# VHH binders against f1rd40r3617to3795, part 6

Target 1, 179 residues: f1rd40r3617to3795
Amino acid sequence: FNISVQSGYEAISQELCVVTCLKDLTSVVDIKTSSRPAMIGSLTDGSTETFWESGDEDKNKTKSITISCVKGINASYVSVHVDNSRDIGNKVTSMIFLCGKAVEDLCRIKQIDLDSRHMGWVTSELPGGDHHVIKIELKGPENTLRVRQVKVLGWKEGESIKIAGQISASVAQQKNCEA

## First folded at step 1 (VHH)

Design w9 (framework vhh_7w1s_2)
Fold by ESMFold2-Fast, scan of step 1:
Structure w9 (fold): chain B 179 residues (1-179), chain A 116 residues (1-116)
Amino acid sequence: as target 1 above (179 residues)
Amino acid sequence: QLQLVESGGGLVQAGGSMRLSCAASGFTFSDYMGWHRQAPGKQRELVAKITSGGTAYDDSVKGRFTISRDNTKNTVYLQMNSLKVEDTAVYYCAKRLYSGWQFDYWGQGTQVTVSS
């Protein structure tokens, strides 16, 4: 693998290595919402003209979208499309991205605040390792919020490609997590 | 999305100096940032890297190039001194996404041409 990590000396050379390729995993992950599960299909239909809108089930709770990866699927990025310019009564002004091994044990990755006129994709990188659940918590000034699309990018275990590439010293994986 | 914006390339005479900058936006779990280069007909090679553990350089640039980082601006710099014609290449800024991912994220590159 990385010679510098295993033996303590640098590997600063051109070497043929096995790498993984980013794929759109959206169709193979499980998606749940805090309310109105019948509208989940709008999040993954490939169109930003349709939307998921939260309902009364979560009016006094945090609105959220929860993504669960099946065995062998590793998510690297999650992207959420918000259109506050069209959804004036259902704006999303803040998103919190969390991940973990199970819904009850999640760590905050980051918080992204959105302009009141935001339109477009909001993307979060995801930590590597054994974190199979990604949760996106949504905040806004209204009782209901709208999200138009969700995408998950990553790789499947066992699907590696060979490229001619440079191998450098690796750093230990570092996880950013809030208590 | 992670974005890398490179600047500072151009034409310089042999023996001269040049400073490249790379501004990164977006979060990664690896603190690795590096500069790679690719000359015509050659494979891309590491020039210099910086991590929390320190810096490292390719033998061809040791003593001439210095990599540094401004953590406040999330920007990495490559100071190139005593430039040689052989340093002519497209220089790429690289960011590692996380340690479990084996592919670095690359900038679009900036051309450095050293004339004799």
Scores: ipSAE 0.000, ipTM 0.104, lowest interface PAE 15.5, mean pLDDT 76

Design z1 (framework vhh_7zox_3)
Fold by ESMFold2-Fast, scan of step 1:
Structure z1 (fold): chain B 179 residues (1-179), chain A 122 residues (1-122)
Amino acid sequence: as target 1 above (179 residues)
Amino acid sequence: DVQLVESGGGLVQPGGSLRLSCVASGFTFSSYAMGWVRQAPGKGLEWVSDISSGGSTGYADSVKGRFAISRDNAKNTLYLQMNRLKPEDTAVYYCAASYYSDWLGTDEYDYAGQGTQVTVSS
């Protein structure tokens, strides 16, 4: 099985079958940040030249971006653009992806450590099943950090999907934690 | 003062089980995310598992389905049940606590214990 998320907008393919298309769901999800909510628009404006920078509200706390999906929206991948090569005073050196049915019931999906000169998209595949909240926790050596863009990819219930074969069970991962 | 005291390590055969415990004192245990990080000989720290103040758990891919983390807030104790142990699980296991993060990274904790040695060998 072959799943491409290089651009974030590629079809999921099975070796012997026609593809399932992913949609950009970023405009239909709710996004909250741990600080500076006025800068949230910079995360979804389609430009990696603008950024969200954390502020005083989360100075001594974990910095985070929380994505909430509405009913009928199924997120498959979340991608975060970090540019440590330009943001030398606001680096992100670790990123933790979590998901769950509610903010109080989040399970870690993946932790990704970023190179000190990382530039580009960091993508996490999301487990299959009912999850409505995705949280991205951000760590860095500085007082503030910067994220340049966020994208959510998946599908809407009732959307047209072109499938000639069956999707493997391995594409739909189970929730990877116990509560 | 703040203390985290690990116990339950030892020598075990591959496929065996161990239960680690960490007794905390000197802070409000129930308000902290708790977890386990390990260090194999000659390697850096690796996150193993964590549990939030609310009870939500996370696991490294290498231990999923084999390890189970739990906490007892009344006893200020964190546990790690380790099943189907592999030689690759050989490491010093450290108990860690974080107030500001719901989840632990390898260097994102306020307190850590002295560690307990786990050796998986035939």
Scores: ipSAE 0.000, ipTM 0.131, lowest interface PAE 15.7, mean pLDDT 78

Design z10 (framework vhh_7zox_3)
Fold by ESMFold2-Fast, scan of step 1:
Structure z10 (fold): chain B 179 residues (1-179), chain A 120 residues (1-120)
Amino acid sequence: as target 1 above (179 residues)
Amino acid sequence: DVQLVESGGGLVQPGGSLRLSCVASGFTVSSNYMGWVRQAPGKGLEWVSDIYSGGSTGYADSVKGRFAISRDNAKNTLYLQMNRLKPEDTAVYYCATEYYPLWGDSFDYAGQGTQVTVSS
């Protein structure tokens, strides 16, 4: 019943004995930040050497990254890269994942506390259904904090065309969803 | 025997327009998910636009405001209207039906594609 996400965005369902290829949807979602929107490109450039750093606009507010999915695009996982070992003055110590149909109607799905030495990806599985908005609330001990990368994994609506259980020996199909 | 035949590509100058067509057989365009993906020389597949059976559409940020996806149910044809074309839009454009990778080297029910070249 568990779906594991692997490098290359392949997921394996143990219950169904089926391979589901999750796709990197990061380039097709809308990303907004609570401050310094000019730095949003650093979250999606594929590099953990660049960062988004919060600014004065959100110093008295909750710092956040909000992801809005285009109609018909379904996010299953969201991953956030934090490097407290390098960002000693801008640490992230808590991360709250919320999702829902609209930004005013979000449900908290997970809270993850990060140690002061955390370096790496923080991944949250998203609940099934039409949750088009994902919000990541960030907390840290300093006035500003840094996030280095964001990735969204999921699928596109298309079940009406798919014939379930029919797998050909085609090399082309093995490139999409192998094993 | 699902078949997709893309057409409408060609050489166009920057700022120009092209309309791509995808004629489908073996399924009904109006009742199925369809989309466009492209592959620039030496690069992977990039999702461009899609449309769901209910008419909801999506667009990649790089083409929003310039491209428009539509369908003609009588002709069982999917279209991509491309306006204000840029050199970076140069790619082979493929019509796709089922789920396909946002970036990768394969997709379901794709045809041969149609070449779009934007240069002076």
Scores: ipSAE 0.000, ipTM 0.095, lowest interface PAE 18.5, mean pLDDT 74

Design z11 (framework vhh_7zox_3)
Fold by ESMFold2-Fast, scan of step 1:
Structure z11 (fold): chain B 179 residues (1-179), chain A 118 residues (1-118)
Amino acid sequence: as target 1 above (179 residues)
Amino acid sequence: DVQLVESGGGLVQPGGSLRLSCVASGFTFSRYAMGWVRQAPGKGLEWVSDITSGGSTGYADSVKGRFAISRDNAKNTLYLQMNRLKPEDTAVYYCAKRLYSGWQFDYAGQGTQVTVSS
């Protein structure tokens, strides 16, 4: 192997951006929360001005958001919007991503610690294929915490996408959007 | 460092088959999506196929039903089974690793030449 392969490597890295297009799957997954399920709509309404706030039902338990995928859709990334700068009494300081085939059989993928003034998207790449459930466990110093938006990105099995630099820019914008 | 080594290319007649292999090292192979891209004479790079870390696959319309991508995570190896080959499939085929973020490729191998001619 030689990374100075010339035309092929240079075209992939610089001249022709080769990417797989990601789809926003948020509207086709099932979302559950550890408390206050009536507020779940605030997580998927496309606005970071609304929020899900945890309630008394999970006061002494792990606060979480659980995403379940139907067969035929593959979640590749999950993104969670946290605004500790506005939510000073409801901060999220740690986030643990888990996934598996069922809620009783989850493996930890990643833990991310957020600073006390964090604002923006927190993203985790997911193992693909046979992982139908993604769980996001949330920790903070107060009894309740707030999450403003959740986005699930991936692709549907059987869909084929032609790849070009312009498409990669669009996909990157969708994934890293702060709105 | 990351290394990708392709093999299995060659000369084949139209309607024939070839299996390409790519042996990966220098990263945790099972955690990354992998793909195949090709460059035909006088053309730019064309995406051929992707496979995610969990095994979900995608194919370019030009190869659907004829090519099959697969991986063996225990052997750190990516495969492309090419069936019913056409002269239009003549190209250098590159094994490619996707970025950790998953939306871009960051490494490619040296490539393997596939020539389909009568």
Scores: ipSAE 0.000, ipTM 0.117, lowest interface PAE 16.4, mean pLDDT 75

Design z12 (framework vhh_7zox_3)
Fold by ESMFold2-Fast, scan of step 1:
Structure z12 (fold): chain B 179 residues (1-179), chain A 122 residues (1-122)
Amino acid sequence: as target 1 above (179 residues)
Amino acid sequence: DVQLVESGGGLVQPGGSLRLSCVASGFTFDDYAMGWVRQAPGKGLEWVSDISSGGSTGYADSVKGRFAISRDNAKNTLYLQMNRLKPEDTAVYYCARTYEVTYGSEYTFDYAGQGTQVTVSS
């Protein structure tokens, strides 16, 4: 089983999907929220049975999760678990992904609208380059909303990537904002 | 700690059937979407099918109507029932864990098994 991380960033035929194997970097990034910082641990505990729920302190402003990557971390994807089917009073109906070198210098990557029964991971591919900050802006119909888990996937410089049965020492090919 | 072990591959004639199994360990199986990807000789990886933690399924157009993915959370096992096999289905099939069920051209998997060989030949 040989996987080239760079293959995940190459053009392919419409019927061929390239699989990218990534490392979970969530434990080595810094995460901040727009409210209820005491609940941040629920976003990274590995369980979708716990949640971060926004507080009244941000009810009339943009609710967000901000991820700061330390130097040496190459984040390729950010994935957010939303369960609107269970969180009927706290639904997330729109998610905006942004990235940049600092909080004041963010570029919008994409916006994803979620249906009222969405359950599962919502993933944004991150553009290549020198990006240290990822921000996820969340919108919903209620005063509060819930997010169950967050994952940061990519490469840690100098580390080998271990796939079940083998080891691959590689660095992901950089992607552009419109790659 | 995370381990995925595939089995059930083999040699079959065109039109035949095989059932692949993948036993997972080292994580809470119920919390993750799972999928099957394959690699034909000399080609890149191709997504075949996936199933969410909630049971929603997706299939590549090339296998839709012929393959069926399922999971048994009590046994930490993922299955792929392959019917009406074609020579084009010849590949090594890998079980993989993912954070998103996707139907696009790129997939994010953080763990994959060692694979099981499927050969469809007359």
Scores: ipSAE 0.011, ipTM 0.268, lowest interface PAE 9.4, mean pLDDT 76

Design z2 (framework vhh_7zox_3)
Fold by ESMFold2-Fast, scan of step 1:
Structure z2 (fold): chain B 179 residues (1-179), chain A 123 residues (1-123)
Amino acid sequence: as target 1 above (179 residues)
Amino acid sequence: DVQLVESGGGLVQPGGSLRLSCVASGFTFSSYAMGWVRQAPGKGLEWVSDIYSGGSTGYADSVKGRFAISRDNAKNTLYLQMNRLKPEDTAVYYCAADLGFYSEWAPYEYDYAGQGTQVTVSS
């Protein structure tokens, strides 16, 4: 090779850092609801055919789902499944995502307004750092609301899989094929 | 009667600063979360910042690092220090209170809001 060709090969030799794959952490987080805690299992059963429906305990209060992460569990995304097209009398028209170190000191991440016919996942990216509590506040026009599923995606501390790949050219000499 | 009275808006050049104030009455100010929301001409309400009773704060990505929310519980007053203002910050700014219940007269994000103060960023 000459210097120009070698410089081209060096430019192609890039280190690729494979980011740690996000894992479904839903089964290892603690989930609380503002009402009807007996229905929490419907949020994490893997089915969007079941639902959590708010009850009388929070009829005059903010309806919410609170997720608490244990030490060593880092949440990167929270996804909430809402089906307003089926849940006509229990629509969710807005969600506020909050996070912090404790339920008493939460910071708002974002607000998402939902179409009256919304069907599907609503996802919030979570800020990096020492956030152990995620709260999802829910609003709608009716006395009760329905949420069908919740998922938490992230990673466990102590898992560092870094794969550095380098493009290396090897010249294989084939003695029987050379002129 | 819950009352929220904003002040401190005005005309400022890009890169300038303004401090908004909101005097609250009619509720135990120190016990509740307070915030700022804004509405640019022809657009919906946008959450800007909040501060909880314990002092923790949140900011919209569009203002993070430029705005600082604070409260003085002895004066029942909420503040928003706005630095390095941009034309995109032009809006009516509303003080808002989260008293734990929804009111049909308040913005969705908060139970009560004031009448607002106009901020205009232009040369």
Scores: ipSAE 0.000, ipTM 0.110, lowest interface PAE 17.3, mean pLDDT 74

Design z3 (framework vhh_7zox_3)
Fold by ESMFold2-Fast, scan of step 1:
Structure z3 (fold): chain B 179 residues (1-179), chain A 120 residues (1-120)
Amino acid sequence: as target 1 above (179 residues)
Amino acid sequence: DVQLVESGGGLVQPGGSLRLSCVASGFTFSDYYMGWVRQAPGKGLEWVSDISSGGSTGYADSVKGRFAISRDNAKNTLYLQMNRLKPEDTAVYYCAAETYDILTGYFDYAGQGTQVTVSS
């Protein structure tokens, strides 16, 4: 879902608290895969017609997509597009989201189980801006699996913050998101 | 012109239930991934649940087993059945839509939301 929609909105109504402006940060984060790194571009090309497909390198290991945020980049949500209805031989049936300050110190955020016919985005909220690494562990019944897109939403440090979302309005919060 | 109109919020006692509805217009509802996000007082947005066009569902760990998302494509309506409500479920709940268009990869959630207050 596009929670960055509010990024252009300024205080037009006193009835509305403005929420933290979220931007698509996908192009400015570092993305690594457990196999076939040459296919990483398929995850971020803006098309669900292309895919990353895992390879032999991770056949006996956990398949994963790892997102690293550089200094000043704060991820709030990560979304993963899976199309089990088209990718019959490469289904993703479970997805585990982890985050932390470094790859060796990750905590599980959640696990989401996907229907065998799943088609669409799977989204996880991330528990705060000091978590510089997000890992998505992928499980499926076949030797390889496919993911079609990854999106990262968040903000850059140094950009003003705007908050929206409640009729219990906060005037002060409405004017400092300029991103 | 995309519209998402949420309803069904209100004041409820802990342990109670509410059913939220979201009526969508301005796009082909059945083609979109739909979801619910919430914002508690003084907190950021939290993803609650989502559902694919085919009916595959996901839930935040905080609501798993208590909430059920569903959709009626013939009525362009998204639902969230909320059971065993807790004070920490108090928030404004927003309906959200996804798109697969390259230019506009996501869709706007409704700006108004519906307030859920769980208190004794």
Scores: ipSAE 0.000, ipTM 0.125, lowest interface PAE 17.4, mean pLDDT 74

Design z4 (framework vhh_7zox_3)
Fold by ESMFold2-Fast, scan of step 1:
Structure z4 (fold): chain B 179 residues (1-179), chain A 119 residues (1-119)
Amino acid sequence: as target 1 above (179 residues)
Amino acid sequence: DVQLVESGGGLVQPGGSLRLSCVASGFTFSSYWMGWVRQAPGKGLEWVSDISSGGSTGYADSVKGRFAISRDNAKNTLYLQMNRLKPEDTAVYYCARDQYYEDWGFDYAGQGTQVTVSS
């Protein structure tokens, strides 16, 4: 009966099957914002030179970006690029990260406060499990706030890497931290 | 055919050093970003470091100041100098090729080399 053990071992040596393979999932999620739908593309275009700007509707100070994932997608991290040094009239001074199975049933993960001169990525680790919806609430002194880019890092259930083949390891936000 | 062959892994004591090497073939090595990713037991893939075709480098916060990535384009070889190793650095280390464009993904990896940091 050692033959079944040996054959299983031999098969494993040719491919690494991992539950987790971090990659940028932002291109396969649905993104909605509290305002200005036409600017949503600026959040995922790969450039921090373009921006999404929240609307001035109702003078709300809290604006949001909502990311909806397909059930088979497991988000591990969400990252938001803020440039308060350039966006002096549209500063983000606090972010609240929430997640859950539906937009009506979200739990707060954390709040991150940013200084008035912040420039760079703000990253929240997401709790394990099935998170269909991620919401980022933005706070600042102005009625309109700017965000330059968003990323969602995670894996698809059943994803694997192949030795000497394709690897879709997503890079952490820190890969280009010097840029 | 793209090939990436890692070497230099092994067992080392905490505080020790290892130098990983990766020999590339089957593509124009000098034109690509190259990097190192690792997988600790029971964990997913973690980006460790990368280097551009021009020599610009990036590092994960967990290894910054301890690891140094470099490349020798004449030898088609990527290196990772690992200093002041910690038990938390125990993982299989993969040499990986990144796409020429800003797509935030590695498209090919080698078979990996095991690094074990044991107290």
Scores: ipSAE 0.000, ipTM 0.112, lowest interface PAE 17.6, mean pLDDT 75

Design z5 (framework vhh_7zox_3)
Fold by ESMFold2-Fast, scan of step 1:
Structure z5 (fold): chain B 179 residues (1-179), chain A 121 residues (1-121)
Amino acid sequence: as target 1 above (179 residues)
Amino acid sequence: DVQLVESGGGLVQPGGSLRLSCVASGFTFSSYAMGWVRQAPGKGLEWVSDITSGGSTGYADSVKGRFAISRDNAKNTLYLQMNRLKPEDTAVYYCARTEVYWGNEYVFDYAGQGTQVTVSS
């Protein structure tokens, strides 16, 4: 089970392997930005035509998006949509993904460098465990950066989890007979 | 009110054994195929094993010959006997109820909260 970092979400399964049917948790997480908090709604409106653009508050500081998960939320992947082909004056050329239990105790997951013409989703798998905070640090050559959308994928504790996979012939036959 | 409650996880050294249990409630356990699914640190979910109500079993290649799934319909309990454990078996193990789709694919539609298995030298 792999997620593409260039072309968005892509789940791959093999014979006898299972793939989680991940839920979109974006509406139930808390999102903060290093600047222009009034534009946070553009990151979660379901449209890649709107954007969050960094402001003067973080002009000479690390620009970031911080995601906080409430109790019972299990995040497995975070995806960020960047369109450098349209946002030529606000390009994102590097992202660093971090996670942990609190903002003071974050561990680096990975760094992804983006092509200067990048357009699409950038996805990071999150390590297993009890992680409440995900931070995405953004770098680019310009004074301001643009991000068009953020998604958090995973599941809620106590809700159904859908996992698809291949079954034995006996299991398939039994289910058909129960109809 | 479907509930699946796992137990039996813990710490073992490579080559050791653990037995996981899952107590089911809120549905007719004997009428469903059941399975075990695991998630290793930094990885997605992996199917481990399944068992029909009649006792026919399936196993992932990675655990074949080392793990044994079984069920006790009178006690509404699913088991996973894990032998000759390897560091790569370190994962959270979930008990799951199977819902079968057309085309010989299946979905585990309910899972418990999981039990942690850690295999370390």
Scores: ipSAE 0.006, ipTM 0.250, lowest interface PAE 10.1, mean pLDDT 76

Design z6 (framework vhh_7zox_3)
Fold by ESMFold2-Fast, scan of step 1:
Structure z6 (fold): chain B 179 residues (1-179), chain A 121 residues (1-121)
Amino acid sequence: as target 1 above (179 residues)
Amino acid sequence: DVQLVESGGGLVQPGGSLRLSCVASGFTFSSYDMGWVRQAPGKGLEWVSDIYSGGSTGYADSVKGRFAISRDNAKNTLYLQMNRLKPEDTAVYYCARSDYFLGSEYYFDYAGQGTQVTVSS
C-alpha cells in the first residue's frame, strides 16, 4: 500500500536569483513582418544603416513586427530603432507593444508616440510570466514605414546567470498586460 | 570568444586600499559600457560601478566617494580603485560588459570569473 499525506508544513527552498543578467536573444527568436519578409534580415544585422520597409501586402492593414520565443527563451525587453530624421517619407509616429501566449491572444502593453524627428531606440518592458509572442504595431502618415533594427533582451532557461543587470523599478511592478 | 580577466584582489585591513584590473579580449572594448558587480558571502549580486563608452561614470550609494572606476581603451583594461575599505566590502568582484542601454538602464551580458576581496583585521 502507498499512503500519500499532504503536509502543510513544508519548507519551500527557493534558489534566490535576486538579480538576473539580461542577454541579447535577437538571434534565437523568430521574427515575422506584416509585409516584405525578404527584408527581415535588415532588422537583425546589427546595423542601423539598413532597414525594413513595409510594402503592398499590408497597404490598408496594420503594419507590424511579430517576435516568437521558443520554449526556454524568455523575453524581458523589446527595443526598436527608428530614424524619422533620415526616413522622411516613411516615418513611424506611433508604436503599440503587445504580448501573449499566442498571436490570437495578445494584451496591449503600451503605446509610445514618436516625435516627427525621432532618431534612436524605442524600448518596451515586457510583463513577467509565460508569454511567447510579442507584437509591435506601427503607425505613420505615409504609405510605407521603415524600421532599422530590432533587439530582444531576456534570459534562457537552464543557463546560470550570476551577474547583475541594472533594470527599471517599473519592471518589478508591471506583471499584467494592458487592456 | 569574449574574455574578461580580473586581478588585484586580496586581503586588506579596514581603511586600506586595493586596485582591481580587468583585461578584456574578443571584442571592441572602446565601444562598450563596462562595470563592476560584487557578491558578498551569502548575499546576492550588487552593482558597484559603471563607466560608459563615452566616459561618464556611475556608483552605488554604498561605495560613492570611496571607489573610482576608470578605463584605458588602448590597453583594453577596466580599473576599480577602492579606498577606505570596510569589512562590508568583502566580496567576489566581477568585471562585466554592458551592451545595451535601456533609457537610463543597462544590462550585463558577459562577466569574468571574479577576484576575491577580503577586508579583515
Scores: ipSAE 0.000, ipTM 0.225, lowest interface PAE 11.0, mean pLDDT 77

Design z7 (framework vhh_7zox_3)
Fold by ESMFold2-Fast, scan of step 1:
Structure z7 (fold): chain B 179 residues (1-179), chain A 119 residues (1-119)
Amino acid sequence: as target 1 above (179 residues)
Amino acid sequence: DVQLVESGGGLVQPGGSLRLSCVASGFTFSNYAMGWVRQAPGKGLEWVSDIYSGGSTGYADSVKGRFAISRDNAKNTLYLQMNRLKPEDTAVYYCARGRYWGSSYFDYAGQGTQVTVSS
């Protein structure tokens, strides 16, 4: 039988995953950076004109942004805004997404390589389950890197539920980080 | 009126190659991240690869070094070059459009194209 693209999308998503209503959780998660914590507000101010720039504290270490979810907060997606076209001396050329129950127990979700002139959002799905910590590791050719904005999407336990079929959410729930 | 039409699937022997194509219509293709998702028989959906409007790419660990995603914005077409194919690559492959902030949050998918890797 024939089905529309929309019907096919919904059928696939319904068999594998039911997603609760996704909300912008950025204001209710805890965000830490590998350096210059005073600039964290630039990542969540709703503007891509401001930035977090890494500092001397992580000069010889992995530069990173770590997101921690409190009880009742479930993150499903994380998005990072990078503008290599403006931030010529602070480019991000690779981004690694990790998640886990605790900082010492993180599993790699994926790595995304960014074009040297990339401008825009980079998004990672998060696996379903009790994953309280998301870490974004950043690489680039310069001593310091810039990130302009971070967003976290997900749901809150106890809030009204909207069921949405989503292929990406189904994929995220099937990722096994314990291999 | 978004349409994504996949082609290029088929039967291939282990170690062989296939190139999948996806022709997009009904939206400004160059403004969206695009990706490939697959579903093996009796299994769930697995993200395979994505490519952002700026050209940056991502790959699942299972396909790194074997698959290459690319796009031709002038032709509104997404490609997946699959090399060194394995029996475990047998799946229906779906072309998908990225929603909101990128390809990992897909809002549309095509009907899929079957890839069977078998001797």
Scores: ipSAE 0.000, ipTM 0.195, lowest interface PAE 12.0, mean pLDDT 76

Design z8 (framework vhh_7zox_3)
Fold by ESMFold2-Fast, scan of step 1:
Structure z8 (fold): chain B 179 residues (1-179), chain A 118 residues (1-118)
Amino acid sequence: as target 1 above (179 residues)
Amino acid sequence: DVQLVESGGGLVQPGGSLRLSCVASGFTFSSYEMGWVRQAPGKGLEWVSDITSGGSTGYADSVKGRFAISRDNAKNTLYLQMNRLKPEDTAVYYCAADEYLGWSYDYAGQGTQVTVSS
């Protein structure tokens, strides 16, 4: 089971031959950073030419981006754009994705290590259910880090979902991988 | 430049009514899904209501039957009529614009404060 996301709106299941259209939820989630909150707008402006750069507030602490979802909005994927090829003094070499119901109760989902010349999107699938908080912990060899964009993809409770070859229908509640 | 300007918030007693407005500019308003999202003190964001370019509406269970979303494409304006307000409706209300298949990351407004208290 392998999912590829196109233009932020589609996820394709190779096993099931099903395409699920996802909404870009980035504008309706709350985003916080471990430092320099004035630069948060650079993460969601749709441009990979702008960036959030960490500051002195998190110099001796874990650098992170925290995303809080609204009730009725279900995040399925989070994508982070890193450009180590341009940001040679601010590289991100590792990301840890966590999620949970609250900031104090987060569970690790995965860790992704990036090569020293990485350029592009890093995507993590999120577990289904009532996870309202997503945290991305960032590591690098330099004093500060740069992240260029963040996207959150998912669906809204009661919103129409488009499936390949089928007309969208309103979905009262959708949960993925809740056990 | 894309602009979303909310207005109509204020202080109201429980059982009262308010009408929120959002004036949009810088994009083809009639082609976009529009919505309202709120953030209560000490809580995360909550989706409240949306309306498609074709006029179909959706509501959160917490507001269904009390709130009514509408749009005026000639005036590039989105509305939220809020009736029978409860203390738990106290929040900052944000106007958001969405493309057919997704929410745009640059199109949330600055918000308008609604306080419901006696």
Scores: ipSAE 0.000, ipTM 0.156, lowest interface PAE 14.7, mean pLDDT 75

